# Miniprotein binders against q56419, part 282

Target 1, 326 residues: q56419
Amino acid sequence: MEGRTLEEVQEEVFKRHGVLVPKKELEDLAKALEEAGLLLTEKVEARLKEEEEKLKRERPMRLAGLSYPEGEREARAFLEAFRASYPGEGEEARVLLMPHLEPSRVPEVYGAALAALEKTPPPERIYLVGVAHRPLKEKAAALPVPFQTPFGPALPDLPALQALDALLPFELFNTPLAFREEHSLELPLFFLKGRFPEARVLPLLVARRSPELGEALKVVLRDFPGLLVLAVDLSHVGPRFGDTPLTRTLAEEARRRDLGFLERLAEGEPEAALAFLGANPTRIDGVEVVASLLPLLRERKGKVLAHRLDLEAPTLSAVGAGTLVL
Below, E stands for the ipSAE of ESMFold2; O stands for the ipSAE of OpenDDE; V2 stands for 0.75 times the mean of E and O plus 0.25 times the DockQ between their complexes.

## First folded at step 19 (miniprotein)

Design io14 (at its last look DockQ between E and O 0.94; V2 from the best seeds 0.89)
Fold by OpenDDE base, look of step 19:
Structure io14 (fold): chain B 326 residues (1-326), chain A 108 residues (1-108)
Amino acid sequence: as target 1 above (326 residues)
Amino acid sequence: GDLIERLEELAEEVIRYLKEHGEEELAREIEEQIKDIIEALKSGDTESAIEIFTELAETIARLLHRLGAPEELMQKVSWLIYDVARRLGMSPRQIYDLSKRFSRAISK
């Protein structure tokens, strides 16, 4: 019925089946379908409301048993294996940039993050800033509830979250449903909670660049010290993202963009890092996060510990991942 | 009305916990402070209400922390305090400072 009149449908049915269906019956059917559609929509809405209400209490694991083990013992072995995949030593981090890509795709990059965390004194709190892959009502959001992990719940730092909300010109506690399946927080949080079981967490998502967030966090971090974690991926190239299949040239460009971005961040020049990307033709995922956190990244020197451009063979696409310590 | 209700809810949660742990005197003190806040609000003295509430919130945080209150209660109380603060019309700076004081009060 898409775009066709009832008369056109009637004619089509007649042509195909040799039966003239009365208009009234078609109207009744259309109405019934509409009512059924409405009922489905209402049911979906009711379910979403229920899920939203549940998210007021906790954020359950969504990727346990898929991306990482559900059981604590297996989860610890998982951490050790990932750490072992990176042969180097880490450095103490005040700011950690790490991926949120499927861990199995870039184990050594997560291993590098773990290596950095080994050299990092246990923080009282972790500011975990991910990328919103779903729309937010505001430029950024927080979910101030426990996040479930195999190592127990990652508990929120409510006073610090409230302090942050107070300094923002918008309501920070918005769009809870955006957190429901957001892997950009869940995946890095597995590693962070495994390493720092007692740390409180501020789970933050950025949808659009918010200079206000960076300025507010700068103040908050002074009074509520902690580890800042940027959970971001790098380039996204290939057919899944609107490009031709991965070629040597495309891969080299993606790597150039990724490394050029990370290196400028490592030099304490986040504005230069953003400027280097320009229109971001290779679709570096973390641009809006970095753009939001400029005040926290300026003049901080660090080191790129790992980088990988990982091929997704079935789609001939690739995603960049990196680990940076500041 | 909504402000007073949230304040009373805060009081109820805290007082219940204190009584359950044998801290009857502290419970009475909290109750008196809540009454003072309500009276200040009724008289239109919002500034006094905010001052009393700010001190009370910190006191509650310290007490519950010292008594080893469960995380669920701490979270509930934290949100109630925050909600009351917002409803009192506290400035961003006042709310920020309150949150800072709360955090310090519950730190080891």
Scores: ipSAE 0.894, ipTM 0.960, lowest interface PAE 0.4, mean pLDDT 92
Fold by ESMFold2, look of step 19:
Structure io14 (fold): chain B 326 residues (1-326), chain A 108 residues (1-108)
Amino acid sequence: as target 1 above (326 residues)
Amino acid sequence: GDLIERLEELAEEVIRYLKEHGEEELAREIEEQIKDIIEALKSGDTESAIEIFTELAETIARLLHRLGAPEELMQKVSWLIYDVARRLGMSPRQIYDLSKRFSRAISK
């Protein structure tokens, strides 16, 4: 009916179905649909406003019972099972790169992160930096509220968040709705809160590279020391991501890109890691986070503990995940 | 202006909690410091208002922490302090330093 006169619609209905609908009835229907559409839009807007106000107070679990257990006892057993999936030893991290991919897909990669946390002194706070999967109003954002977990609420470090906000040329607390379904924070947080139950959290998202964020965080970390966590995935290849079906050649290229990126980060050469990716043909997820945090990554050497390029057989696609300590 | 309203809201939250916990004299001290800040603002002495407020904010953090204030109150007070600091026109460095003082006061 959009873009047609009522007479044209009437004629088309008669042509297709053999029923002549009077013009007045079509006019009434069109008006009712317009009114219904306006009411539906108002209802959606009211719901979004309500959700936004709730997110200004707390961020509830969205993935309990789906990606990890709801109950605390079962959640602790889940953590231990993931640690057991990585038989190696970790080492102390001042910076930890870990995935946000569905944990059951890359258990040993999360296990390697847990192994690193075992060697890491309990921090006063965790700077958890994820990837915004929804647009932000600015290059980066924080949600300074408790994030619910099976281990209790992960409380925000409000003084550190406020110190960070004060140093930025944009409002840090800018897009609450972007956090509503953001698994890049929720999934790593489950593991981090389970191992460091007393740590407060700075829940941060990057949408677009921000050198200002990295410079501000360098200052804040000096006076508010803690663990820096880059919660990022690596290559995304295959039809789900705009490629032809996954081939052996594409998978080998994705693995080479992932490992080359991680190894250059491990050498304290984040600019070289980014240059190695060029146009980022395998769509490594962590690029904007690394590009934002250059001042915190330069000259910091470490080790790649784990990597997997995980196959999504139904979609003929794959996603890479890794664990890096610096 | 709105700054005065935020200062009074901060005072109300803190004083109510102090009185409920038998700290009547501390509540009076907070009232007097809020009054001193408002008087400095009325006279155009923003520098004095910022100095008094900075010390007051740190004192509030210590008192509420010592008394075991619930997390909800600590968060509300932290936000009111941050909002007042910005409305006072404190520089980014002044606000950063205030946040450091608050953080240290509640970590003991």
Scores: ipSAE 0.840, ipTM 0.943, lowest interface PAE 0.6, mean pLDDT 91
ESMFold2 (binder alone), look of step 19: mean pLDDT 84; pTM 0.833

Design io15 (at its last look DockQ between E and O 0.92; V2 from the best seeds 0.88)
Fold by OpenDDE base, look of step 19:
Structure io15 (fold): chain B 326 residues (1-326), chain A 108 residues (1-108)
Amino acid sequence: as target 1 above (326 residues)
Amino acid sequence: GDLIERLEELAEEVIRYLKEHGEEELAREIEEQIKDIIEALKSGDTESAIEIFTELAETIARLLHRLGAPEELMQKVSWLIYDVARRLGMSPRQIYDLSKRFSRAITR
């Protein structure tokens, strides 16, 4: 009972039930509850440790059968349907910005990403940079293990990950539990593995802007060439995110910010893209990722292939998603 | 003690695989190189230890790749090499270069 003394509890029980519970019995109950709480905490901790130990070997699928099909055949049909949802042609990507939102919400945006990947020669490795929706011990982290997909495991590029770790002023291999349920990697990885089955992967998460990450990756990419993928969403507006219900004005502002951000990135001006957002009042998800990867985004010109602001009707909220090729 | 144990673990994994595939001579060569590293460490010649280890790591990577070693073994060996490198006190540049060499050695 938050902030009440045993005497206050005793008095309340007496007032409600006309029974005076001896203080000793209340103390024993409080102790038993505390012990039970401790036991629950220990059990939770033990389970978390077990999960952490499992994550030393592999990252299992968490969204298979929910966000995408578990079976390979069905998964391939899923990819084809998503590609079909985008009527345009893609461009060759050296850098791909794509969403990590639930695929069913923005199929054409994922379709645009697939269209870009069709025009992209198979990379030896994919640098997949997602957003940490859970706290990390460091500004960024990597999980250097196979990620399960319907197309088989996405295998890590360990030498490249180790090279990256060596150049960073912090331990890259931190907070494995943050990867356990991180959809910002799992969802884009489905599409990437489906298109490039032989590519190795560097699964990276960014929690806070790290200029060091961008500088280190710039060096690593020189010696370990590959496709850079930014798995980021755009604006988050409406009641779920602390705003009023979505209005025409709010939607227009979200779109303006999303497109203004993407267009400046497409022009090779990532600093201008960040500056354009200012305090980021529409909560563009990818800000910390872009801020970390500035050295890799500078002077790279590209094209915005798709954008959508998707309404979540039950909450009258909306999330922006986009696909950008550089 | 921990460094030597990790070196021995690396040796054991590699030597076991080589022997299982009939590469007894190569296994002996690896064993000798590991002994040389340990001797260098015991004598306080860390620089020599790092040099021998760097060459050995690349050799191991090439051998295992050429023999078609399973991915699980390659990953295990990669981590053991990395752990040893850190424990040897290799500089960031040395570790980076080692990783680069390893990557090249396992590229088809």
Scores: ipSAE 0.893, ipTM 0.959, lowest interface PAE 0.4, mean pLDDT 92
Fold by ESMFold2, look of step 19:
Structure io15 (fold): chain B 326 residues (1-326), chain A 108 residues (1-108)
Amino acid sequence: as target 1 above (326 residues)
Amino acid sequence: GDLIERLEELAEEVIRYLKEHGEEELAREIEEQIKDIIEALKSGDTESAIEIFTELAETIARLLHRLGAPEELMQKVSWLIYDVARRLGMSPRQIYDLSKRFSRAITR
């Protein structure tokens, strides 16, 4: 009935199949479909409210058994295997940039992050800043609850989160449902919690750049010192992202953009890193996080430990991932 | 809920835990400070209420930490303290400093 009248449908059915379906029956079917849609909407709304209430108490694992093992023993072996995928040594990090791409796609990039964590004294807390893949009510958000992991719950640092909320011009605790399926926090957290089981966490999401967040975090980090983690992916190229199919030339360009961005961050020049990307910073999801955190990245020098542009052959597309210590 | 209701909820949670752990004298001290805050609020003296509350919040943090309070109680108390601070109309700077005091009390 897409753009056809009920009479046209009725006549076509009769013409092709020799059966005359009364127009009233077609009308009744259309009404029933509308009613079923309304009832499904009410059930979806009730489910979302229930999920929101659950998320106000804890954030359960969503990717256990899919992206990493559910059991602690298997999870520790998994962690060790990923470290072994990176043959190099890390360096101590005050700031760590690491991916949130599916771990099995970029094992040495996560391994490089683990190598950096080996050189990093256990922090009291971790500022874990991911990318919101669902809309937020504000530019940024936090979910101040335990995040479940195979290594036990990652407990929130409530005083630090509350100090941060107090300094922001918007409510920080604003969109619990956006955290429900947010892999940009869950995947890095698996690795971070595995290495720092006693650290508390500030689980943060950025949807749109917020200078206010960066300025507030600079103050909070002074009094609540810890490890700052930017959990971001890099280039997104190919048809899945509104581009031409991936070619050798496009892939080489994406790698240059990723590495040029990371190198400028490593020089302590985050504004130059953003300017280097020019008209396409939206393709790197890390740009909104970096743009928010400028005060924390300026003049902090470091090193790029790893990078991969990972091919998505079925979609002729690719996603970049990197590890940077500052 | 109103400010007094949140203060009373904070008091109930802390006092119940203290009594369960044999700290009746400390429970009475907390109860007295809560009454002093409420009296200051009823008199319109918000500045005194904030001063007393700030010292009380830090004392509660130190006490519960010393007694090994379970994480669930620490989280609930942390939230009640934050909610009361906001309802008292404490400035962003005052709330920030309160959060620092609480954090230092439970990590030292």
Scores: ipSAE 0.846, ipTM 0.944, lowest interface PAE 0.6, mean pLDDT 90
ESMFold2 (binder alone), look of step 19: mean pLDDT 84; pTM 0.837

Design io16 (at its last look DockQ between E and O 0.93; V2 from the best seeds 0.86)
Fold by OpenDDE base, look of step 19:
Structure io16 (fold): chain B 326 residues (1-326), chain A 108 residues (1-108)
Amino acid sequence: as target 1 above (326 residues)
Amino acid sequence: GDLIERLEELAEEVIRYLKEHGEEELAREIEEQIKDIIEALKSGDTESAIEIFTELAETIARLLHRLGAPEELMQKVSWLIYDVARRLGMSPRQIYDLSKRFSRAINR
């Protein structure tokens, strides 16, 4: 009934079925549908409120049994298998860029992250910065609650989160529902919690570039030292993302963009990395995160440990993933 | 009214835990400090209230940590302290410093 009058609907029903439905009956039906729609909306809103209230206490696993094992023993075997998929050795990380893509798609990239974590002394805190795939009320947000993992809850560092909030010009603790199904935090957190079971976590999401976040985090990291983790994917190309099916040319361009981005980050030139992307025609996912964290990435030299452009065959699309240590 | 209620809630949580663990003297000391904060607030001396509260918050953090308070209680107390700090009108710097002091108290 998009934009049609009740009279037009009546005429259509008459033309199709030879029955003249009284206008009053159509009005009653429209009202009933509207009421039912309102009731559905109210029920949905009530459910969302309930979910939001639950998120004040904990963030449950959403991808356990799907993307990673739910059981701790199986989860440990999962970690070991992923580590084994990367034949190299890692380097100590002060900053780790790693993917949040489905782990099975890029096992060696996650393996490289694990290799880096093996060379990293256990941090007191992990600043886990993901990408908001849902709208946030502010440019960035945090969820200051335990995140469930197969290895037990990842506990928040509340003092550090509160300190960060105090330095930001906006409320950091916003949009809890955006965290409910956000895989950009959940997937990396599996690997991080598995490696560093005692580390506290600051789960952060970035929706839009926030220079204020980077400046505030720079101060916070001085007083609350920890590992900074950027949980970001790279290029997104192909039909799922508005392109033609993946071709050799498109794949080469995506790889060029991904590697050019990562290499400039590895050189300690995050502004150059962003500038290299320009309008970001291959849709590198991590741009807003990197743009927010410039003060923390400047002059830090590191190494690209892994990169993959993974084909999703059913859609002829591809997503880039990388692991970088700084 | 809301500030006082949050202070009282903080006091109740901490005092209850202390009493349950046989720390009756410490519980009384906390209660007295809360009363002093409330009195300062009633007199319009917000600066004194903030000072007393800042010291009390650190004391609470140290005590609960030393006693091995459960994580759930530590989180609840942390949020109550933060809420009170905001409601007291503490500056961003004051809140930051409070959080820093709290963190140090629970990691030593």
Scores: ipSAE 0.886, ipTM 0.956, lowest interface PAE 0.5, mean pLDDT 92
Fold by ESMFold2, look of step 19:
Structure io16 (fold): chain B 326 residues (1-326), chain A 108 residues (1-108)
Amino acid sequence: as target 1 above (326 residues)
Amino acid sequence: GDLIERLEELAEEVIRYLKEHGEEELAREIEEQIKDIIEALKSGDTESAIEIFTELAETIARLLHRLGAPEELMQKVSWLIYDVARRLGMSPRQIYDLSKRFSRAINR
């Protein structure tokens, strides 16, 4: 209650409903609600602790049977269907930007990523950098455990992760629960593991821009070479994201922001890409990741292979997705 | 105090595997190096402990890899080595270089 005494509550109930509830019954009810809340909190905390301990050993599939098939044979067919959705050729990538939006919404964008991977020599390891959708204890985090996929476990590159952790001014292995339902890693990983089944993975999340992460990764990548993947979405516009209903004008602005951002990244000008967005009025999802990884993106030229601003009809909103190779 | 427990856990895992594969002499060599590290720590000679540990960690990585140790053991040993390195007070550069040496040893 908003600072009301029990007498004031009692009086209000009488005014509204014509019933006088004794003060003792209100006190008993309040105590029972507090006790029930405490018990619920203890049960939730125990469950979360159990889940945290499991995540210290492995990260299970959460989206199998929902976003992609659970069985390996069906998963391989699914992968090939997505490649077929993009009729073009890829380009070799040292850095790949790809989405984490639901694959069925942007099949040709994932297909373009697969086309790029076809032109990319199998890497020893993949630096998979997603966007934390749950709070992290630090600006960034990693979960150094096997991530299950229909193609087998994606094993962590422990020496590279430990080398990275050693260079950071914070503990990199800091928020296991943030990985529990993190689709920004799971969805891209399905495609990456399907194409590069032998590569080890550094599963990384960014919550807030970290220049320290980018500088450390630049050092680590020289000694532990691999494919850098920015698993990010682009504009988020419409009522689900705090706007008025999606209009043609807002959609056109979102597309221009998405493409202008990607094009400047493709020119090797990540600072210019960020500056182009200004206050980020269309809420491009990749900004914190790009801002963290500036040392790895500077002067790397490449090509935008695909883009789509996909409509969410039930919410009158839209999300942009793209594929960029550097 | 926890440092000694981590060192002994590392030794136990490695020695058990070596003995299971008939490498009794190597197991004794590992045990002796662990004892040397512990003695250096007890005498306050952290620099010697770090030097001996660094050489031991690379040797363990190379040996277990050449003997075909299963992935589960390699991951556990990798973590124990990392944890010991931190508890020894090794600098960020020393730990980074140790991780590089471990990675190279298991990829040779």
Scores: ipSAE 0.798, ipTM 0.929, lowest interface PAE 0.8, mean pLDDT 91
ESMFold2 (binder alone), look of step 19: mean pLDDT 84; pTM 0.832

Design io17 (at its last look DockQ between E and O 0.87; V2 from the best seeds 0.87)
Fold by ESMFold2, look of step 19:
Structure io17 (fold): chain B 326 residues (1-326), chain A 108 residues (1-108)
Amino acid sequence: as target 1 above (326 residues)
Amino acid sequence: GDLIERLEELAEEVIRYLKEHGEEELAREIEEQIKDIIEALKSGDTESAIEIFTELAETIARLLHRLGAPEELMMYVSWLIYDVARRLGMSPRQIYDLSKRFSRAISR
């Protein structure tokens, strides 16, 4: 027992229940509870190891039937509906910034991404860079396995991933369990795989900014050309994120930060975009990805196609999402 | 020890597939190249082992692609090749170049 003697427990039981339990009975009970706790811990550990082994072979859909349809026919209709929610034209993208927020919350933002993909020649591969929502053992990670989608498996580009791993000062294939629930890859991948069914994928996560990742990716993209996708959300404001309840003033500030960030990226000035955010008071979650990928973003001019700051009424909070082509 | 076991595993998988598809002469050539790599390693000539392995890896990629090998086998072989390259002590540049060769071999 942590911080307690058997005599203290015995005394407390007597005070509360009027029964004196012999020390030996308390010792036996404590041992049994400890053993039971160890067995439960072993069961949880075994389950996590099973999940990790599965993730070394494939990454299954986690959000089918929740965030997007499970069946292929329904999934294609879903894509068409989302494209229709953005009435504008896209632009060709060599780099696409798109959200990973629940699609139904920002339909026109995903629609703008689809519009950009319509103008984009089918790539051989997609560098899909999301935001790690679970800790990684290193600054960044990849999971080099098929990711299941309603459109079939998104196959990894193993030679490109291995080339990338070879150039990094850390092991790229380092935290399979972090991918188990990672929606920042799964949600954008649904749209990307639906539009580019032949493309291979490099599924990447950033936990902390890594200049080494950006420099290595610049080399890899030269020899393994493809579409670079930054799968990031923007401002996170309100009580769910540690603020006061959302007000019009806080929402206006979040929008200003989101758009100022995107506009500076669109001018080919990623350092200025980061500097504009300063201490990042509205918690734009794309900053670590952008900071990692500076060599790939410099001098690339483009256009902001869409933005929404979406209200979470139950939590009095909001999350920003945008679509940027470079 | 581990390196030689990995080389032999790579050879076994590739040779089995080639023989199953009637490519007995190619299987023999692969087997001979694996033996040459192992001989070089046993003599301490790591540089020769790396040269032979690099050409062998590209050849394996090209052959399996031409024969329409299933994705599961291609991925397994790709990982074995990568693992062997690292255990051989190939430099980051050598491994990067090997990955480029593999990618080009399976593109066309």
Scores: ipSAE 0.844, ipTM 0.943, lowest interface PAE 0.6, mean pLDDT 92
Fold by OpenDDE base, look of step 19:
Structure io17 (fold): chain B 326 residues (1-326), chain A 108 residues (1-108)
Amino acid sequence: as target 1 above (326 residues)
Amino acid sequence: GDLIERLEELAEEVIRYLKEHGEEELAREIEEQIKDIIEALKSGDTESAIEIFTELAETIARLLHRLGAPEELMMYVSWLIYDVARRLGMSPRQIYDLSKRFSRAISR
C-alpha cells in the first residue's frame, strides 16, 4: 500500500481476488491498521517521536527473553553452552566476522566466535558494524548511547564516535529509530559484552556501501585502537527471499558462495570476495558492510572457523552464517 | 545564543560536580575560562574562543576522570563538549584532535 490510493488498492484486490471491497471497508481497515500502528498516522508519529527521544538516552533490550536470557546468571550459562557447541579452538582476532542470525539456529557459529574471543586480549573498544535492515538517512549511522544487555549496559566510546563523525562527509548520528529493533547489533553485542564487559562499543549500521566509512575508520582505529566486528549473515535463499524451495542444488550454490566469499576474505582479498559474488544472486547480507570496510580488510589474512547454512523448515528457506577471524 | 547557552550548561554541570567534591578553586577557574570564551565570542575572536575551549575541554576531562566522576556525567560532558565544538565552527581536524585529547585524558 505504499503511496497507493484506496481506489488503487480496491482495484488490485479486485484483480487478484475478484472481489470488490467497498471503499468504506477499506477505510475502516486503514483506520484499524492505523490504530494498530501499521500506518503512519499522527498517533504513530507521536509514538515514534517518543521512542526517538528515549533512544537519546539508551537502547533497551528487545530480544531479551526471546533470543537470549534476560537474567545475567542465565545469560552466562547461555554463553557457556554456545561456546561448548563449538569443539574447536579459536584464534586471536583483530577483525571478527560473525553472524547476527537468531543464535539458536547456528549455535556452533556463535560458539566459534566465542572461541576466537577467548584468544583475543580484551579490547578497549569494539567497533560493532551491523547491517541496517531498515532505511537510513545516510549510508551509515551510529547510535551514541548505552545499549542494554544482561551483563549491564554496553557503554559507547563517545570520543571515538565523535572522531569518526568528524572525518565523515555526512552526519553519522542519524536515524536513531533504525537502531530500536536492529538485531544485527543486539545479538552480537550479547556475546561481545559477555566476553568483554569493560569494553566500550561503537554501534554502527551500514545501509549502503560507503568507502568513506572504511577510510575514516582506518584513521580512527589508529588513534582509537580496538576490535573490529562485522555482524553479518551470508546467503539468504528460498521462498522467503524469492527463490524456489531449498534444493540440493540451491543449497550447494549458497554454500559455494558463502565459503568462496569467506575464503577470499581470509586471504586478505576483500575486493576479490565481492567480485566473486557478482550480482549476489544468493543475497549475501554482509556485502555492503564488507564493501564499506575494504581498507580495513585488505591484506589481512585469517581463518574461517565455522560455517552453516541453516534451514528454516516452515518456509523451506535457508540462511548462511559464518565466523571468520582476521 | 544557543552556543552560549550550551557553554553555560557545560559550565554548570562541571562546576556543580567540582563544588560537590570540595574543589571550589577549580570550579572558579573553570568559571573564569568560560567567561573568557564568552568574551572572545562577543568580541568576534572565534579563534581565541576555540583555543581556550580546547584546553578547557581537556582540563575538564582530566579533572572529572581524576575525581572519579560517574559514567553518566562523563558521557553528558563529552556530548556537551562535542556539541559546543560543532557550534563554535571547529574544523573536522580540530574536532578530531579534541576528541583524541579527550579520550587520552580519560584513559586509565
Scores: ipSAE 0.886, ipTM 0.956, lowest interface PAE 0.4, mean pLDDT 92
ESMFold2 (binder alone), look of step 19: mean pLDDT 85; pTM 0.842

